# Designs tried in a protein design chat: VHH binders against Type II restriction enzyme BgcI specificity subunit S.BcgI (bcgIB). Part 52

Target 1, 341 residues: Type II restriction enzyme BgcI specificity subunit S.BcgI (bcgIB), of Heyndrickxia coagulans (Weizmannia coagulans) (q07606)
Amino acid sequence: MNNLIKYSTFLISDLFDVVIGKTIDGNKAQRNENGTPYITRKATRNGFEFMIDGEKEKLYSGKLPVITIGNETSKPFVQEFHFFTGTKVNICIPKLDLNRNHLLYITTMIENATKMFSYSYTINSTRLKSLKILLPIKGEEPDWDYMNTYISKILSNMEKNFDVQQNDGVSDLRSLKDLSWSQFKMDEIFSINSGVRLTKADMKPGNIPFIGATDSNNGITEFTSSTNASFDGNVLGVNYNGSVVENFYHPYKAVFSDDVKRLKLKNYPNNKHVLLFMKVVILQQKVKYAYGYKFNATRMKEQIILLPTKADGTPDYEFMEQYMMRMENKVVGRTTEKEAD
Below, E stands for the ipSAE of ESMFold2; O stands for the ipSAE of OpenDDE; V2 stands for 0.75 times the mean of E and O plus 0.25 times the DockQ between their complexes.

## First folded at step 22 (VHH; framework vhh_8dlx_2)

Design u3 (from s7 with Y56H; at its last read DockQ between E and O 0.62; V2 from the best seeds 0.59)
Fold by ESMFold2, last read:
Structure u3 (fold): chain B 341 residues (1-341), chain A 122 residues (1-122)
Amino acid sequence: as target 1 above (341 residues)
Amino acid sequence: EVQLVESGGGVVQPGRSLRLSCAASGFTFSDHAMHWVRQAPGKGLEWIGEIWYSGHTFYNPSLKSLVTISRDDSTNTLYLQMNSLRAEDTAIYYCATVTITFDSGYTSQDSWGKGTLVTVSS
């Protein structure tokens, strides 16, 4: 990739005005599905809890898009709509006219910069204002066009392989509870390949996604020109360190940290929908691996996965594909209804 | 919104049995694995076990003979049966699940109840 891209550090308070949202207490939030988004400091689902009615004076009604980031959770999200906030939600308002892609790039860099916080050293507004992030530059200024183009390319690749389109040929409408299920070892189902250590000292800036053991941004923690034997695509990347068993589907090529395994199907074509079924099943085990026992690289092959089976006891890959196609069709139906409004 | 409400806790004498319940709402209960986790005073979270939507159960090996997890999909209720309770079973007991949003990203969300206190004391 192009090694001419230069990088420099930038202070958050030089790029953003940072304010605390006006709090609506969660136990006093009046739910209304026709109301306004309620954004909290939770670390998932874009910070979104539910829709509420709230006092107009507490609404964030300023410039968009913005970044929200909760104290303690330190998880940044891009918000493209006006919203109410829960307790201790920072709003980073760009000083320049930045678009969604610029802010998505920046959230990745914020998350990378904040990973060094311990569980007892939490972010707050003062520390956020003084946080430095690494950005590509043109001259001495951030290279906004580069960031926009790079995110656009990544999102375009994801959209081609995550696109929510009407899937024809869905005929299997069985519910999960009505199926036969059997236990399988992971190594019966998947080819499991290790990532390769690539240290910060050896990593050069570039355009190739580097996949680490994170819980967001599709696993991307860096952009690099450095490659190694882990360079791969059309896989599930499954964490076994950091955010354990969090996993992302990678239709595009990337470089993988030694904290992430690459999984491909052994006995069935490496099908997007089957891999996404596997993603869903694996994610439901997060509580076990967080609090039961450590999920480690040498034992991943021996871990048990429950899968639907045919009458002969083999995995029902066709059902898995059909199920995910059906679920995607439901999302397309809702999107079409929203666009008509 | 996902909501999990534990009940059935209280003070119980050693050697007795107790059944905890977890009432679930805001998601398709029958499509989700459910977990029980506990936290004894001054200690960390300890995974007790899980039950899959298929009815299959898995338990923390240290607790396997002491507990039974079941579910009733018709009432959206998860259960934890505990037998021969001991003083070390004094803890706050939580139910938990992970829900998935079917969109282009397949985003997951961890959800926990507020817990129910079980005190094993004479």
Scores: ipSAE 0.615, ipTM 0.874, lowest interface PAE 1.5, mean pLDDT 81
Fold by OpenDDE, fold request of step 23:
Structure u3 (fold): chain B 341 residues (1-341), chain A 122 residues (1-122)
Amino acid sequence: as target 1 above (341 residues)
Amino acid sequence: EVQLVESGGGVVQPGRSLRLSCAASGFTFSDHAMHWVRQAPGKGLEWIGEIWYSGHTFYNPSLKSLVTISRDDSTNTLYLQMNSLRAEDTAIYYCATVTITFDSGYTSQDSWGKGTLVTVSS
């Protein structure tokens, strides 16, 4: 019995105390890698700008975790550490004891709610307080367990795909400079499939991620029970509208917007590490397409990417995989590879 | 923190050459493609070209200017050689790159320098 999850609208002010950040005096602030996160109105990197030493009185040292939302970007981020910020950032403090997963779910709903507003709509604290978001409910209250479970499942699926335990030992230690690079057309490397148009009005609430042309939250803009021909997983989603060239790997099954192309490898087993390598390569061209080249679906197929190649001229997928494994290991601190400064 | 600092701009006469430099720090320069972008007065940003890790270069086909992009990984420096400059080449020139933060889910960040002004006048 597919128990249809019921949704209801909640005001942000019902769920959160919204406070405006305190601006630090730039003259008194010093960059310090061992300092405190400085969160700004940035639309990316969870709002993180840099680490600083600042005036203690300006530090947000209250309840954690919280959601920060820049006025201009309207991008919500979960903050799990005390931070410095500015007056152009709203801090949403949960009225209840919510965990990271709850807030992650809510951030997605906030983004969905704000997208409906024209790009010209600045979300100030007053507007934010009055913002209505859709949440799953149990009875008349938000279903916190559902939200938690849902996010946990997504994260778990992501982690399973990252399970380094099955990775054969890193054997390829070549640098990018040591490689031969060749030009390839995107359609030579990838099977490229379009997303399908699905409007919010046509969406039914559910637990399937909907991938839109965003630059955050791994592309997830909504959760739906509505499926279509775009229902797919283990794919690289590349934006060709909106946040052009931005892309995310989706190990889980999702529904894709018509603004997103689904890329799968043609001549190599579709796997996380290679696709993540491709993600990086594609992103290197972001500047090009941001300022002079229109990135459209037609051009995407013919788009040239540079890839490491073997002696026979074929892409070196093994290297790509190994390289990303190394990078992953580095990030998680598993390998002491002292980058020889 | 990613830092890009352009230099070499100034006032030049038409037909002359100019070489711009971009000093990069705060990231592994050799592992990143680098871009040059310019903005002429009253106009939008125009992508000039890029150079990849391998040394491969790509240029804007609409660019009428004779330009060459090069890099020195040993000094973390990006170069833009401009020849036969024209009045239309008057612009602020920026170097740019996209860095990937692997620890934050492989998210991208665009980084730009402050730019260097090139004025081509008789």
Scores: ipSAE 0.637, ipTM 0.872, lowest interface PAE 0.8, mean pLDDT 86
ESMFold2, look of step 22: ipSAE 0.569; ipTM 0.841
ESMFold2 (binder alone), look of step 22: mean pLDDT 79; pTM 0.785
OpenDDE, look of step 22: ipSAE 0.587; ipTM 0.842
ESMFold2, fold request of step 23: ipSAE 0.602, 0.606, 0.599; ipTM 0.865, 0.867, 0.863
ESMFold2 (binder alone), fold request of step 23: mean pLDDT 79, 79, 78; pTM 0.779, 0.778, 0.776
OpenDDE, fold request of step 23: ipSAE 0.453, 0.456; ipTM 0.796, 0.796
ESMFold2, last read: ipSAE 0.580, 0.609; ipTM 0.862, 0.867
ESMFold2 (binder alone), last read: mean pLDDT 79, 79, 79; pTM 0.778, 0.781, 0.783
OpenDDE, last read: ipSAE 0.465, 0.494, 0.550; ipTM 0.803, 0.816, 0.846

Design u4 (from u2 with H32Y; at its last read DockQ between E and O 0.58; V2 from the best seeds 0.67)
Fold by OpenDDE, fold request of step 23:
Structure u4 (fold): chain B 341 residues (1-341), chain A 122 residues (1-122)
Amino acid sequence: as target 1 above (341 residues)
Amino acid sequence: EVQLVESGGGVVQPGRSLRLSCAASGFTFSDYAMHWVRQAPGKGLEWIGEIWYSGHTFYNPSLKSLVTISRDDSTNTLYLQMNSLRAEDTAIYYCATVTVTFDSGYTSQDSWGKGTLVTVSS
C-alpha cells in the first residue's frame, strides 16, 4: 500500500523567524582566507562571496543551521557556519531544532514556491514571511523524519557513487597538458534524450526529484510522485532553456523537465567520474550560449567539445575517470602525500 | 577569487590594429576555456570567440572583423588581436570564463572582467 504521503501548506513565518541581515561596512571589511564567510544575495555557491574579517557586531552568530535568501535572487541556501551578510539577505532561523537535511528539503520547497512568482517578484522579508510552502505531514505537523530520511537517502546515494574506496586505483597521473585533445560532436559522445513536459499543475507531490533548468540544488526543483518517459538515472542533465548549458550529474532516478536534456555515454559505461568530467567540459561552452547563440537541441547535438584522446583517436575515458577521481580525492583531503611536491 | 582584468583598449583609427590583454588570477588558468565578448553602444552582448585549454579556437562566424585569440598559460594571459578595425568594432570588450569548484557539488562560476573600451573613430 504505497502510503501516499500527505502534504500541507505552511507559512514560512510559522516555521522560521525571519530576520534581515546586517550590512557590513565595506571599508572596514578585509578579505581574509582565515576569516568568516561573507554571504550575499548571490544565486550561486550557497551565497558565498569570500572570507572576510568584519565587525563582530555585524556577524550572525546565532542559531545554526539557518537558511539565507537573497531578496532579488530568491535563492535559498543552508548555512552551517556563522557568517557576515547584508540587508538584502534574509536569514530564516528555525523555530524548531532542525538539522541540515530538514533545511535542505525546505530550501527545495521554497524554490518551488518562488518559481511560481514572476521574475519580477522580489522577495522581501514581508513576502517571505507570508510565503507558503508544501511540506509532508504526519498528522498536522511537518514530517521531519520523512524529510530527514529522504535527504539522507539522496545524499547516501550520492556518496555511494562517490565510492572513495575506488580511489586506491589511481594510476594515471598525467596532467591535462600532457594529453592530446580532439574535437568531438556531442552526439558522437552522448545519447541525448529530452525531458518531458510536466507542469506544476499536473505534478503530484512525492519523493521523486524533478529536474528543472536551474543552476542550483543539483537541478532539483521539485519532488513528485508523477513519473513519465523521462524517468531516468545515472545521467547528466543539461539545460537547454533557462540556465542554459548548466548541467548536473544525477546518480539517482529523477523526472526531467522538457527544458533539460539527458545525456548518457554511447561508447562507454555510464560512469560518475566520466560524466562529471563531461560536465566540466560542457560548461566551457556556457559563455558562448549565454551571449548571442540560442542553445537548441540541434545546436547541442552539433556542439563541438574537446576531449582527451588516445593514440587511436578515441576519447580517453579512462583518463577522464582517473582525473576526476584525483580531483575528488583532493577535495576530500585524501591527497596522497606525493602530489604535494 | 577569480579575477579577470582586461587592458589595451583605447581610441584607434579605422584600419588600425589593436591587441587586448586579459590578466587572469585566482584559478588554474590552463584548465579552462577563455572567451572574449563585446558590447557595442546600444547593442547587446556579442560573443567574439573562445580558446580552449587545448589551444583550439572558435570564432563567431558573424564577425566581420579579423580577430585572433591566443593565450599564454605561463603568464595567465588571454589575448585578442584585432586587425583592420572599423567603427562597428567600437565596444567594451570583456574576457570571460566558467570555472568549476571541485567541491562536492562541482559548482560552476561565471566570471567576467570589468571590460576595456575600444573606440574606433576617424
Scores: ipSAE 0.802, ipTM 0.936, lowest interface PAE 0.5, mean pLDDT 86
Fold by ESMFold2, look of step 22:
Structure u4 (fold): chain B 341 residues (1-341), chain A 122 residues (1-122)
Amino acid sequence: as target 1 above (341 residues)
Amino acid sequence: EVQLVESGGGVVQPGRSLRLSCAASGFTFSDYAMHWVRQAPGKGLEWIGEIWYSGHTFYNPSLKSLVTISRDDSTNTLYLQMNSLRAEDTAIYYCATVTVTFDSGYTSQDSWGKGTLVTVSS
C-alpha cells in the first residue's frame, strides 16, 4: 500500500573512482568488426561508434560494469564489456560491488542532475566528481535492493515482449520493396493522445517512468510517483518537440510529457511488433521533419505515413508483425555468432 | 559503417540540367528511404525530397516541378535530376538517410554525405 520512498543526495566521487580513458583518436582508429568496442562522447547508441583494433595498453580492462560519460555531452552509459575510448571520455568505476541495474538507475539520476542545474551545464572531470545525485535510501544508505528491483521490473516487462520475438512462427519473407504500399493519414491509423505537462515542482520522486522528448534511454528522463491523465502503457511515444519524430515503444505504464504524443492503433490490436514497425517507418521521415515540414501536434494527424497493404488496400498488419519478428531473429543470430568465438 | 558520397556537381549555365549521384555503402541500401537536402550560400538547410525503397517519392512543394529523385538498388546509388537550373539553385547538395539498428533500443543513426557543390552561373 505505502509506496513512498525517501531520497537523499550522494556525491559521485563518494560512489565512484572517476578516471579519463586512454584516448584513441577517431581518425586513427583501425576499424575491425571482430575487434573491440570503441566508446566516444557520442550521445546515442550507448556511446558506441564501431569495433576497432587498438593498442592493448589503451584498453579499459578493469572492473565491470562501469559508467562512461563524455565531457561536454553529459550522456552517461553503462558498459558491460571492455572497451577503447575516444577523447575526453570519463570512466566511473564503482567503489562498491554494483551490478548493471544499479548503474542503470544511477545513469538516469546523473542525467537528471545535469539537466537540472544550468542553462549551459557541461560535464567535465571536476564537475562530474563533485556532482550530487538523488538516490533512494534505506536508513542513511542507498537502497541498492530497491534500485535493482525497480530496474529489473522495467527490463523484465520489456523482455517478456522480446520472448515473443523468438518464436519460429515467421513465414512471410517478402522484401519491403516487393510489397504494395499506400499512403495513409496518421489519424487513419492511430489514435493520437497528448501527454500532460508535469513540472518539476509537481513531480515527486518514485518508480514510474516519466517520458520526455529525448533521443535515448527509451525516452525515460525521470522516475516519479506522480500520475496524471497521460498515465498509459502499450503505446508508441512520439516526440513532436525536442528530438522530433524520435519515438519509443512503451510496453509498461508511464507518465508522458506534453512534448510526447501517445499513439495506439485504431483498427488492430496494439501489437508490439506492429508498433515497432511503425517506429521504423516514422523514423525514415526524420530528415523531412527536420528540414522540410515541421512535425507537431497540430499537423501530426494530417501527416502521411506509407504502409504495406493487402490486395484489398488495407494495411498489412500481419506482414508488419512478421517482418519485425524476422528482424529480431536476426539480432539473436548476430549475438549467438559473437558468442561462438 | 554507413558512408554516403555525392558526386556530379560543378558549374552549369542557367536553364541547363544536371544529375547528381550518391554512392551508398555500409548498410542495406534497399531497406531505407533516401533524402536530398541542399544549402545555398549563407542560408540554412533545405529539404529537396525523398524516395522510399518502394519507389514512392515526396518533394518539397517549392521544388516539385524542377527535380526528380530516383534510385538504383543494384548499384546502391541515389540520383537527383535537376532541370531548368536557376542561379538560386547554387548550393551544396547532400544525400542523407536514417538507419535503424535492431538491438535492444531500435537505435536510429543519422548519416550524411559531405556534399557536392553546384554553381549555376553564366
Scores: ipSAE 0.661, ipTM 0.889, lowest interface PAE 1.3, mean pLDDT 82
ESMFold2 (binder alone), look of step 22: mean pLDDT 78; pTM 0.782
OpenDDE, look of step 22: ipSAE 0.658; ipTM 0.875
ESMFold2, fold request of step 23: ipSAE 0.628, 0.660, 0.604; ipTM 0.880, 0.889, 0.864
ESMFold2 (binder alone), fold request of step 23: mean pLDDT 81, 81, 81; pTM 0.800, 0.796, 0.799
OpenDDE, fold request of step 23: ipSAE 0.711, 0.714; ipTM 0.903, 0.907
ESMFold2, last read: ipSAE 0.610, 0.605, 0.610; ipTM 0.871, 0.869, 0.869
ESMFold2 (binder alone), last read: mean pLDDT 80, 81, 81; pTM 0.796, 0.798, 0.800
OpenDDE, last read: ipSAE 0.781, 0.771, 0.778; ipTM 0.928, 0.923, 0.929

Design u5 (from u2 with D31Y; at its last look DockQ between E and O 0.36; V2 from the best seeds 0.00; counts 0 for: pae O 9.1 > 2)
Fold by ESMFold2, look of step 22:
Structure u5 (fold): chain B 341 residues (1-341), chain A 122 residues (1-122)
Amino acid sequence: as target 1 above (341 residues)
Amino acid sequence: EVQLVESGGGVVQPGRSLRLSCAASGFTFSYHAMHWVRQAPGKGLEWIGEIWYSGHTFYNPSLKSLVTISRDDSTNTLYLQMNSLRAEDTAIYYCATVTVTFDSGYTSQDSWGKGTLVTVSS
């Protein structure tokens, strides 16, 4: 009953047939808003460029869903409709009858693995076929039901958070320029707690996110069942090494590398929106530390940040919360008709 | 698209002053801290200082008496005033900022200009 999920590595070529899409050159693609999706190597919008009319012989009309991944960008996307492709788009066709959630789980694992290639080499079909990804197992086979349930829970949680954020009214519409600002040392605002060394060789596989000093994937570099004194949640994880001062909010429990500090507010309950405001404030220092101003242990505690203040000179955490709710609403466009201007 | 364009570089004699400009577009300039960074020939990057949208400035301690950073939010322009220039101040001067994309999981993006060359020589 207390058993942990087991993991194993799998080659992409063992799970998928990998083919290159039949190219339609972008400069010769005939746009038609009622046509068929044109999928390229772009790293955004699910690889989607625009809708086109194309020669039926070039249409990917096989099994669905599939994964597309461009050589140059190495960004995997799940495709649920037939499509045309631009240059150097790989199509990963599952050998088993897999659903969207299975492929979403797999794209997450591909994305983490392919970061190595973007540093040194572009991915190509040969390297993709040889790519190993870590998947949960039941016996010796991938645990497809686990992956489906895991993704379903993540997507449902994101939808709940989205609905809550959209439905909350925003009442404080002040511009950042309308505020009083004061300087604070980081250690006046946050309790700053170190991570703990846990090397990849010492990790046991599992479902607990391991947070490293990276600039992507919300700081997640591994999944583990190993825990230590750094096991914590509802914190801001701030890189001390690596991508210095890059930082991520972790509502969930995670284990933190010794290269990442866990920050909690001293004088206000930890709150997603306040911590995300702090994320943006701390990121204003990234240029300084990333490019020629050496970082050391004392400098994080003594780093000055600027925060909005109330009339009594204390931080205006309520404004910070309201401001980030307002910014989140703008992304969705929910408040465009209600927002005071 | 974020765009930063430095100007005002050139050849100046030691002891003189020079003001550099950085024209910004493609983001809400008035809500971002702006930075100046320089790179001397054959050397690494050196952070000069920053100015926040509140007007607060912070400087590299080794350069504090040499430089003044200012901004004009009505023209989306960042300035670097340099005084009492020395030969060692010869460098390419860059402006930079960091933006955050909220709809992509609050990831950061660094943006740089192409730089403007300042040569301090007789």
Scores: ipSAE 0.455, ipTM 0.801, lowest interface PAE 3.0, mean pLDDT 80
Fold by OpenDDE, look of step 22:
Structure u5 (fold): chain B 341 residues (1-341), chain A 122 residues (1-122)
Amino acid sequence: as target 1 above (341 residues)
Amino acid sequence: EVQLVESGGGVVQPGRSLRLSCAASGFTFSYHAMHWVRQAPGKGLEWIGEIWYSGHTFYNPSLKSLVTISRDDSTNTLYLQMNSLRAEDTAIYYCATVTVTFDSGYTSQDSWGKGTLVTVSS
């Protein structure tokens, strides 16, 4: 008997005390890696911008965990650490003793409630307080146990699927400034191959990613069962038409539009970290091609890029790899440290 | 959030020099190449030059003799020195960068300042 979970409507103000965070100007904030999280109106990264040193009087040091919501983004995030806030950040402090899972469930319900509103909907503190969300109930009260169990199950399932990427042993701690950089032509570094034209009419539905000259969704514009000579993987796809110079790493096999060039390293094994490093390097050239200068195949080949070099003048691919690994580890570590706590 | 704010623009006489500044926030210069771009009235965007991570600079060949790009990492400020200004240098000048972030994957975003107007007139 699938016991139909009953839902009821609750006001945010009934569940939370809503306060506005004390504003720190990010431009004036002193960055410190060992400092305190600076939470802003960002719609991503749980609202996190960077770590800062700030005045103690501006620190949210109250009850944890809480939900932060930026006015413009209306994106709710659970915060489990004390933090500083930027401008127009609402802090929802639970009136009850709620845990992270409860708040995660509530954030989902907040998002669902706000989706009904156009992208132009700004949630100020007043609107937030009056926001109604649906919650599962036991009797007339929210079913907190249900919410907790529900979220726990989801998280458990996610953890099972999350291959804890073993912190690949970082041995190179050099900074970008510590290196010698040299000029290289792209054709010296990459084998450059064209995609193949595949029309919509010829494209059959399937599960193979089709990479077009877009600037979003990792370049994926369609999924197809149709393959052609462009079928390739572990490659950097670079747009030379459409969203010019935009590029994405594809660890998976994909079909590439004729508007996309496939780049592979000539003198180093293709791998995620080096190609992602190259992605960044190539993107630095985007401004050159933004308004009239076509990034065609010929120009692409002749494009000069700067790369870290070894003493012998060759590109330091090992550094690139290690650098990107460090970057990835930093991001992952921040995520895991938040989970361990 | 990445913010770029250009300053130093104004009205200047031909033959004079002008130094533009771009104050950057939300990212570290050491990890990004910075660009100067301009747009003259009725014309498209013109790339002026860039400064890379290592401090290496690249310039538009047409402007190389007239411009110098530098940066101050301590203040996170980008500079454009322009010399021997001509009427044709009248434009809105922009600083720009591409930032890379990692959020369940690497994403990139180009960021532009609002620009500063330089008018070269006798």
Scores: ipSAE 0.012, ipTM 0.218, lowest interface PAE 9.1, mean pLDDT 83
ESMFold2 (binder alone), look of step 22: mean pLDDT 80; pTM 0.791

